VHH binders against g5egk6r2213to2383. Designs and how they scored, part 27

Target 1, 171 residues: g5egk6r2213to2383
Amino acid sequence: QRWFYKHFPMVWTGRLALKSTEAMINLHLINGSETFLNDVLGRQVTEENPRRDSVKILQRLRLDNGQVEHIYRILTNPEYACCLALSSVNNIENLKENDTNLKSHFIDYLINKKIAGISSLGEVETKFKSARVHVFAPGEIVNRYLSELATSLHDYLQNTDTRYLLIVFTN
Below, E stands for the ipSAE of ESMFold2; O stands for the ipSAE of ESMFold2 at other seeds; V2 stands for 0.75 times the mean of E and O plus 0.25 times the DockQ between their complexes.

## First folded at step 17 (VHH; framework vhh_7sr4_2)

Design z4 (at its last look DockQ between E and O 0.89; V2 from the best seeds 0.67)
Fold by ESMFold2 at other seeds, look of step 17:
Structure z4 (fold): chain B 171 residues (1-171), chain A 123 residues (1-123)
Amino acid sequence: as target 1 above (171 residues)
Amino acid sequence: EVKLVESGGGLVQPGGSLRLSCAASGFYFSDYAMSWYRQTPGKQRDLVAAIYSGGSTKYGDSVKGRFTISRDNTKNTVYLQMNSLKPEDTAVYYCAAVEITDSSGYEHLYDYWGQGTQVTVSS
């Protein structure tokens, strides 16, 4: 675990929402621009200008139609930001529920439907830059991404059976 | 939040024309299909027309040749041009972002509806 956090420090904590279910997640930047990510999620300049606190999945991208190849180029663009999302816990009592929600209502759901979750984050001038958000469960495109761009992380996740999502922010 | 706002409804005589508009926000408009539905009291909503992200269209049988759906991706707006209107076209017309297969692979996860605009065809 200390190897992971040494190489991929946490950069954001917030809620991921789908339907009536939420999961608390930590994001760890694994590729791309931290500046871009902070512009999208917000800068904590003052307490009255907090960061965004949630990402809502409102659309989907089918993964079984062969069109993902051109999207892969966009996902790997170093001007954007690719994050690993892990369960974020705030106490032991909430740990099991949050982990169950992340697995059942996000990871398994996306895998079983063969889709990526899609969110659209609107611009708020001087506060938030707009972004399109792709939420991927483990699978073929994520394995390709990690094997090509983060081999040691890929091995780590495979060997530890870690529950995660890959969340990519683009313009 | 997905938001759809219709406008352009009103009263028109049989044989007349009317143009509906729908302003959309809360998603990357150009990647997704959009639709118009209509509903008369006591009946379910019926598909009037759909337009896909690539520009292809589909129409309900009763409106083919009379209605034209179009989109302006620079204004995030969908239009419905209605010609040769008949009393049977009287309904509330809804802009919709519904679960519909699109060749882009990008699709709405839920059915999103506007509040509707009334079209009345009467002498």
Scores: ipSAE 0.585, ipTM 0.811, lowest interface PAE 0.9, mean pLDDT 87
Fold by ESMFold2, look of step 17:
Structure z4 (fold): chain B 171 residues (1-171), chain A 123 residues (1-123)
Amino acid sequence: as target 1 above (171 residues)
Amino acid sequence: EVKLVESGGGLVQPGGSLRLSCAASGFYFSDYAMSWYRQTPGKQRDLVAAIYSGGSTKYGDSVKGRFTISRDNTKNTVYLQMNSLKPEDTAVYYCAAVEITDSSGYEHLYDYWGQGTQVTVSS
């Protein structure tokens, strides 16, 4: 627990949305540019400069159509920001509901459809840099990435049976 | 938020021309197919034309040779050039971002529609 947060600091808390369902998530940067990520999500320099509060999935990327090399490049590019997304809760009653929503409405949905979720974050001058967002469920390519390039994290997730998504901010 | 805004509709004589435009935002435009549909009162929306991310096109039978779909990826805009207009072309024209298989692998998750622009072809 302490090991995870020491090596993969939490960088954002917010809502992930698909259709009529939301899940609260924490993002933990695992690869790429923290500077880029902060420019996209916003910097809270004062109380009046809030960060973005949500990511809404509006498009998809088919994963069954020769996308292996493309996805691996997205996951490994040091100029992007690859994040682990975990359930975020503020009380015990919400914990089970939020975890269930994350599993059934995001993780299982993406796996069953063989897609990545896609969002677009628009630029707002002086506040937010634009980004394309790729939302990946666990699967063959993600598991290979973690086992080869983030082995300690992969072991942690396997040993704790942790539900997760990978969320990558690109541009 | 996916946003599609049509413009360029109006009243035109038979045999005339109009050019419709659709400004798109809320997604990375260049990787996705775009299309135009039209609807007359009491009817379903019918495909008029589609343009894929690579630039290939598809047309409804009734408009082939008269209408041309195009896109400008630098302006996030799709166009419909309508020539040799007939009274039968009278309809509300909708810019659409709908699920279409594309070689990019990127697809819209839902059917997204503009508000529509009226085209009226009358003597």
Scores: ipSAE 0.597, ipTM 0.813, lowest interface PAE 0.9, mean pLDDT 87
ESMFold2 (binder alone), look of step 17: mean pLDDT 78; pTM 0.784

Design z5 (at its last read DockQ between E and O 0.90; V2 from the best seeds 0.70)
Fold by ESMFold2 at other seeds, last read:
Structure z5 (fold): chain B 171 residues (1-171), chain A 123 residues (1-123)
Amino acid sequence: as target 1 above (171 residues)
Amino acid sequence: EVKLVESGGGLVQPGGSLRLSCAASGFYFSDYAMSWYRQTPGKQRDLVAAIYSGGSTKYGDSVKGRFTISRDNTKNTVYLQMNSLKPEDTAVYYCAAVEVTDSSGYEHLEDYWGQGTQVTVSS
């Protein structure tokens, strides 16, 4: 935990939504541009500059055949932002529910359907830059990405059996 | 939020023409299939036409040869050109972003619908 937060500090907390289910998540930037991520999500400088509070999955990407290689190259652009999403511990009355929702309704759902979740975040002039969001459960694309670009993190997640999503913000 | 806004409906004489438009927002339009459906009172919505991300099209049997679906990816807009209209074409027409397989691999997770636009073909 101490090693993880030293190398990958939390950069955003908010809701992830899929169909009728929500889960609170923390994002930790693991590769790419923090400036881009802050432009998309907002950086809370004052109460007058709020951050986005949610990401809603409304589309999907089938995880089959050669199109995945093309999107992998787009997703690894160092000017974009790749984050780990972990369950938020901000509400202990709902901690068990949140962990269960994240596992069953996001991670297992995406794995079983063999899809990535897709969101589109619209531009809000002077506040938020637009982005396309890909939400991946652990699997081939994530393992390839981590093994190539963040090997020590990959080892950490395997050794601790940590539940996570990989959330990539692209332009 | 997926948002679909239809326009171009109205009253037209038999044999006439109308062009429907649908402005789409809330997703990367060019990667996804789009459709037109229609509904008469007491019936389910029927497919009128679909256009896929690659440009291929599909039509309902009753409108083939008379209706043309098209898209303009620079305007995030899908169109339905309706020619040789008949009284049987009277319905509410819906722009739809429906769950279908597309060669892009990007697909709508659920069915998303516009508010509909009334088309009435009558003398």
Scores: ipSAE 0.642, ipTM 0.822, lowest interface PAE 0.7, mean pLDDT 86
Fold by ESMFold2, look of step 20:
Structure z5 (fold): chain B 171 residues (1-171), chain A 123 residues (1-123)
Amino acid sequence: as target 1 above (171 residues)
Amino acid sequence: EVKLVESGGGLVQPGGSLRLSCAASGFYFSDYAMSWYRQTPGKQRDLVAAIYSGGSTKYGDSVKGRFTISRDNTKNTVYLQMNSLKPEDTAVYYCAAVEVTDSSGYEHLEDYWGQGTQVTVSS
């Protein structure tokens, strides 16, 4: 855990929502633009500079119909922000329920449906830039991406049996 | 947040025409299907027309040849042109973003509805 947080510090915490279920998550920037990510999510929580507190999945992208090149471009574009999403340990009273929701209602749901989750974050003048959000569960394309670009991270996630999503913010 | 706002409803005489508009926001409009439904009191909502991201369309049997669905991706707007209106077309018309398969691969996760616009055809 010390190795992971040293190399991929937490950059945001908040709620991920899908249908009637929420899970608290932490985001850790893996690749792409930290500046863009901060412009989308907010840099600090103040009366002047609030942060977004949630991302809601409202659409989907089917993964079984030839989207490989599209997804690869999303994952590797240096102007986007690719984040690892992990269960938030210290922000939910019911840690078991949060872990179960993340696994059952997000990770397993996306895998079984063969989809990515899609959200759209609207611009808020002077506070937040807009972004299109892709939420990917572990799978062939994600595993290939991690094994190519972040072998140590990929090994870490496998060795610790860590539940995760990849969440990519695009413009 | 997905928002759908209808306009263009009203009172019209039989044989007349109306054009409904629906302004959409909260998603990348051009990749998704859009639909119109209608409902009379005590009945379920019925599909009137759908338009897919690639431009193909689908119509309910009772409106084929009289109604035309279209979209303007520049304005994030879907339209329903209603011609040769009959008293049986009297209903609340809803713009909808519903779960359907689309060739783009981008699809609505749930059914999202506008507040509805009343169309009344006097007899």
Scores: ipSAE 0.622, ipTM 0.818, lowest interface PAE 0.7, mean pLDDT 87
ESMFold2, look of step 17: ipSAE 0.615; ipTM 0.818
ESMFold2 (binder alone), look of step 17: mean pLDDT 79; pTM 0.793
ESMFold2 at other seeds, look of step 17: ipSAE 0.592; ipTM 0.805
ESMFold2 (binder alone), look of step 20: mean pLDDT 79; pTM 0.785
ESMFold2 at other seeds, look of step 20: ipSAE 0.558; ipTM 0.790
ESMFold2, fold request of step 21: ipSAE 0.567, 0.449, 0.570; ipTM 0.799, 0.736, 0.809
ESMFold2 (binder alone), fold request of step 21: mean pLDDT 80, 79, 80; pTM 0.798, 0.788, 0.797
ESMFold2 at other seeds, fold request of step 21: ipSAE 0.503, 0.532, 0.622; ipTM 0.770, 0.790, 0.817
ESMFold2, last read: ipSAE 0.487, 0.615, 0.590; ipTM 0.768, 0.819, 0.814
ESMFold2 (binder alone), last read: mean pLDDT 79, 79, 78; pTM 0.794, 0.797, 0.788
ESMFold2 at other seeds, last read: ipSAE 0.594, 0.601; ipTM 0.813, 0.812

Design z6 (at its last look DockQ between E and O 0.01; V2 from the best seeds 0.00; counts 0 for: pae O 23.7 > 2, unsure alone 63.9 < 65, placed apart)
Fold by ESMFold2 at other seeds, look of step 17:
Structure z6 (fold): chain B 171 residues (1-171), chain A 123 residues (1-123)
Amino acid sequence: as target 1 above (171 residues)
Amino acid sequence: EVKLVESGGGLVQPGGSLRLSCAASGFSFSDYAMSWYRQTPGKQRDLVAAIYSGGSTKYGDSVKGRFTISRDNTKNTVYLQMNSLKPEDTAVYYCAAVEITDSSGSEHSEDYWGQGTQVTVSS
């Protein structure tokens, strides 16, 4: 079944980067403001309407010291944007390699280190608004988020072997 | 009403070939990715092959090099050529039409599925 794609359309595609590794991802809006997300990442991609091409993880949030509890209400604020990130299907020759990179260099890395990734997206003139970005691998915090705000998606993801990250854009 | 009608399934010996067809009606065929899935009892449907409107194709790992998907827009039909068939290819094969999601966030159709056609590979 392609249940996920029927309910959560893709809203952005681009590169997720950590250290010297990149993976192409599609973002699917789960909760929050599409307007906010578009202001941060750019409108639909055309030659006239550019978008940001990447999100680079540069900092970390430790998940084992209670830091997430202080910001959880901000992460769930409907004025911001929470997305599910999946491996991009736009590069079919390298699809398996990209999927493996996403798992090994992002998902497994974040789980093993017990961290979330943090990025900062700077304002660009009149083109892009700034945002702070949190990148979570599957785990307790993601399960809490999905169980509270997207129960059907939570059930779907628990019952499939789909590789994903949860990516939250805030101000 | 959207209809997807599969045909061409049947019983075939290991190493044999079979060609599935899926006739589509009730929607703008050229705007959709067309695909074949297969399902064995007790399992989720697995992607076998997809063909996008631009002609790009995608295959499941277990069928690469053996199966070929194609489409004929003048007949609103998608095909699956299956060569070098193995017993593990035994399944019900489903045709599907899915909207490729994009940044616009617009929905203008649901996923559509056929009724399935049985393929059995055995001596």
Scores: ipSAE 0.000, ipTM 0.075, lowest interface PAE 23.7, mean pLDDT 79
Fold by ESMFold2, look of step 17:
Structure z6 (fold): chain B 171 residues (1-171), chain A 123 residues (1-123)
Amino acid sequence: as target 1 above (171 residues)
Amino acid sequence: EVKLVESGGGLVQPGGSLRLSCAASGFSFSDYAMSWYRQTPGKQRDLVAAIYSGGSTKYGDSVKGRFTISRDNTKNTVYLQMNSLKPEDTAVYYCAAVEITDSSGSEHSEDYWGQGTQVTVSS
């Protein structure tokens, strides 16, 4: 708990959306460029200059046909950013609903369909850089990623049975 | 609201031709792979043809060489040119954006289907 937040501080809070369902999430940067991620999500300076507030899954990538191998090197590129997404504690009023939505409509859905979610974040001049976003539930590709790039985090997640998504921002 | 509307079906004699159209709205059409399926009464829907966002195509074995899928991104429309029609091609034809794979990850997050257009091949 204390180990995780010390090594992977929260860098963004916002909504993850698919169809008509949303879940509030916290992102923790686990590999890659914090500068790139901040350029994409925005730099929170004041309430008057807010950052992006949501990521919407619009497409999907099938994981059971070998296609993900073609993009794995892009996903691991240190110029880009890979984040762990956890249920946000900032919305205490709907804490149970949020956790249920994250589990059922995102994590279990992606696992059962054997897919990753895909989003595209458009550029907003002077505020946000564009990015392509991949959303992965726990599974073979994520285990490979964590084993290669974040072994201590991989052990932590397995030992605590933590509910999470891996969200990767690329260019 | 996603909407797929098929047209161009009808009655045709064996050996004849038809061109099906599917007008699409409510999503970024040029980013999506589009497909045609067909269904005969009491059977499952079969893939007829698919066209990826990059222009690559895939065909069912029974229609290769006779059918051609194409798309016009300026009109948000996908077409199926059907030549050398046989009685076995008689079916309801559906325009769809369904689970398919490609290297770009351009599949839809939801399955979208049209209402279908009837094609009947008989003499």
Scores: ipSAE 0.000, ipTM 0.121, lowest interface PAE 16.7, mean pLDDT 79
ESMFold2 (binder alone), look of step 17: mean pLDDT 77; pTM 0.767

## First folded at step 18 (VHH)

Design aa1 (framework vhh_7sr4_2; at its last look DockQ between E and O 0.84; V2 from the best seeds 0.00; counts 0 for: unsure alone 64.0 < 65)
Fold by ESMFold2 at other seeds, look of step 18:
Structure aa1 (fold): chain B 171 residues (1-171), chain A 123 residues (1-123)
Amino acid sequence: as target 1 above (171 residues)
Amino acid sequence: EVKLVESGGGLVQPGGSLRLSCAASGFIFSDYAMSWYRQTPGKQRDLVAAIYSGGSTKYGDSVKGRFTISRDNTKNTVYLQMNSLKPEDTAVYYCAAVEITDSSGYEHLEDYWGQGTQVTVSS
């Protein structure tokens, strides 16, 4: 909807990967530092300054053992960046398939396993800063995050049938 | 991509020592457990040693007291110090990043293995 895109413009488009499945996503910065996020994902000032094109989930964080509680302060640190990930609207020919992949192979998978997906983005000289990436499906920790740090967005998402992930970039 | 590269294998006399190293990349090393396994021809891989993110360790019965696993989180490296080597220690040694329960809550999504390094204990 117009309200969402007015308040949270898209800041990155790329692939999210888990095992043999990919989904095209748009990221929308909802809290934290745009400078940090651009340092991690790359600044595309010219066509010769590439931006990262993918985030690959290779590790996991168990959510059913209480360990995420001790990192919550890091996840909410305003020096880092938290994004909402939505299915890419720019892939109109395969939008239905992409949305189905995002739901079944990422969202439902993470919920059913009770895990967050984890990616490690390596530093590349002055082009990309390193980051740990946490990928959360909707659930308890995401509701807490949104209720504390993005209340209007939380209300919006509860009142729509929007499929999303919460993706947090930290150092 | 997760990558594990072993080094330090070779030929050694009985009673000798070797130190194996495994350089790791593609994940935040300090949050995850790491392991060494070994395999002789015709047998399955068996656990030699594991070291958890908090530094606690576990050893196979045949190597306890002779081998020491350690890690250097600043170099993303896990080590296996092998003392009092015996002919039965002859095997290919593999560095492994495998799913094991860790108090940190961070785990590998799948099993990852190095290519292995040969250790031969013979006169």
Scores: ipSAE 0.454, ipTM 0.738, lowest interface PAE 1.2, mean pLDDT 87
Fold by ESMFold2, look of step 18:
Structure aa1 (fold): chain B 171 residues (1-171), chain A 123 residues (1-123)
Amino acid sequence: as target 1 above (171 residues)
Amino acid sequence: EVKLVESGGGLVQPGGSLRLSCAASGFIFSDYAMSWYRQTPGKQRDLVAAIYSGGSTKYGDSVKGRFTISRDNTKNTVYLQMNSLKPEDTAVYYCAAVEITDSSGYEHLEDYWGQGTQVTVSS
């Protein structure tokens, strides 16, 4: 998928965790501030200062009780960062398990519960800025976001039936 | 990692007072409701008090008027002021971040509990 990587460069590889399950993911910045995102995830200017290695979902935001418009205004702030999360292929032996975990334990779980996953990334002075992280499975708020802010990507994801999460970093 | 650490428990005489504290980390404290539960052996944990992100409170019937829950969002700490203590208040008290809704719409994904602090009211 050369078109996708040309337009949306990968900015981070790491683990996404929900309950007892992990999945390796690649993040691709699709809208917002790369500077903010790098400040949150770490700039990795040297081997001594590596990036964060995981995002853990420990909270949730209900999507079925009428607060979506308020949250949408926060998520579309151009000073924040919105990423597409795709299954990582950097461990070929685990590829099928990783893809299954991403679908079953993250995407389907979030859809069935009608929630967004929420993570809190704490500040580490001189290394990482803090962030609130929203993790969305495909659905109403994601379709709105993509149709308004990344129309060609939205068409691409629908036409390729690509498995993904939308992950938005705010502060 | 969500971490809740209680402190301030101990032995007090009937009619006495005690203040419990719970230091919270691993989440944006100001967005979420916090609560205190207590448990005596052989019983389920009972809600003692809850405080929502907006500051409204809820109390169990047996502690209304005697206990006060409060929070300090700048210190990521929730408190339980316990006055007019009775022997039946003897229990392990747990700080909890459990599923309750408020105006923000943010909730903990699962129930999170501290290790508990013993409160003993004895003559």
Scores: ipSAE 0.308, ipTM 0.676, lowest interface PAE 1.6, mean pLDDT 85
ESMFold2 (binder alone), look of step 18: mean pLDDT 79; pTM 0.790

Design aa2 (framework vhh_7sr4_2; at its last look DockQ between E and O 0.47; V2 from the best seeds 0.40)
Fold by ESMFold2, look of step 18:
Structure aa2 (fold): chain B 171 residues (1-171), chain A 123 residues (1-123)
Amino acid sequence: as target 1 above (171 residues)
Amino acid sequence: EVKLVESGGGLVQPGGSLRLSCAASGFYFSDYAMSWYRQTPGKQRDLVAAIYSGGSTKYGDSVKGRFTISRDNTKNTVYLQMNSLKPEDTAVYYCAAVYITDSSGYEHLEDYWGQGTQVTVSS
């Protein structure tokens, strides 16, 4: 639907990595600070000031031990940047492989392990602000968040059977 | 990338003391457990000490009462204070970010090891 891209334009494209697997993703800001997100990911003003091109999952957060309130605070904080991550359509040849990687190696993996993926993006003076990154698959708390705070988006994702992750950049 | 950099090893007389340091980066240090291991030739790596995100500690039987693990979350650093050193403590000591269940819920996805620092206890 034209509605989705009108309301949630792509704000970043890059690689999401876990172990030896990568998937290309587009981020669409759902809630929070676009200024913070741009400070973390960088802006390409010149060739000498490139943007970050990847987020690597190196840690995890268990979701099966009563983290509901903690996670909800992360998702709803207006100073953070909560993004929807969708498969990136860079090249039609790679669409199926990328979508398969995103589903099996990220979404299904996180669901089956009952974890969120965690990344740490280091500060680089004058170029990048630091951030902790939480990568959530669809599930109980994410569904609650979307159904309560972004109902139209939730309906869109359900109606189109769209695969996604929720990625939150925190300070 | 997770990075662990050890320092403070060296030669010391029996009964002496050393303090090992481990600078950590690539993760939010305060949320995760950290540990020290040691290895002598022909043996597997043994747990020396672990410190959890909440500050509780665990020690190997042979070092209890002599060694103290601590952390400084403002400097992302783990320490091992080694007192009353014996020749049997001679080993390569490794800082580790190893899977250890922690009440915070934040855990390392894989095992990460420092390069190791030699500790030699002799005259």
Scores: ipSAE 0.396, ipTM 0.732, lowest interface PAE 1.3, mean pLDDT 85
Fold by ESMFold2 at other seeds, look of step 18:
Structure aa2 (fold): chain B 171 residues (1-171), chain A 123 residues (1-123)
Amino acid sequence: as target 1 above (171 residues)
Amino acid sequence: EVKLVESGGGLVQPGGSLRLSCAASGFYFSDYAMSWYRQTPGKQRDLVAAIYSGGSTKYGDSVKGRFTISRDNTKNTVYLQMNSLKPEDTAVYYCAAVYITDSSGYEHLEDYWGQGTQVTVSS
């Protein structure tokens, strides 16, 4: 809670979209390159250097056929960026609704379909670097990632009632 | 919102040609596979042609050698050049961003369809 935010401060806030549903999220960099992440999401909030405001899931990767194993080394590459996504805490009155949407329309959906959500963020010259984005619900691949690369966070998340997604930016 | 808008359909004589266009918006076009399907009344939609994000193409057996799919990623547009048209090619043609499997492992989450454009080949 206070421990989490001291070790992993928020680096981005915006919308995560899946079909017709959106949820407000905060990203916290867990592992990898902050420089890469800032290049992808935007370095400053100005008219010349805006930040991206959303990540839209338009593709999927099946987790039940071994395909994710072929890319695991790319997901763990320290040149890229791995984030923990949490519900936005900007408004306490809508926090329960946003948490419920994140759970039912993202986390449970991804688990039930046995998929990772995939987004492709296009390059915009001088503003944004392109990236492929993998969105994982908690599960075996996330536990493997966290146990290898963020062991204290892994222990923390297992001992709390924290609702989250793991979002990995690559390429 | 994903939007696919077809144009270029119409009436042609057998042996004639048409070029269909599909303007796409609401997603990162260059990373999406794009395709054309066609449907005659009372039938299911048939794959006509597909073009993958890497540029490779696939065609239905009945149109191979006569139709050519292409894309312009700078205009977010996919095209279907239809040559040597036959009466059996008469159908509503749909631009689509749909699940089409290759060896990549990455698949479309949903099927996205245009509203369709009528192609009629008559004697």
Scores: ipSAE 0.371, ipTM 0.736, lowest interface PAE 1.3, mean pLDDT 84
ESMFold2 (binder alone), look of step 18: mean pLDDT 78; pTM 0.775

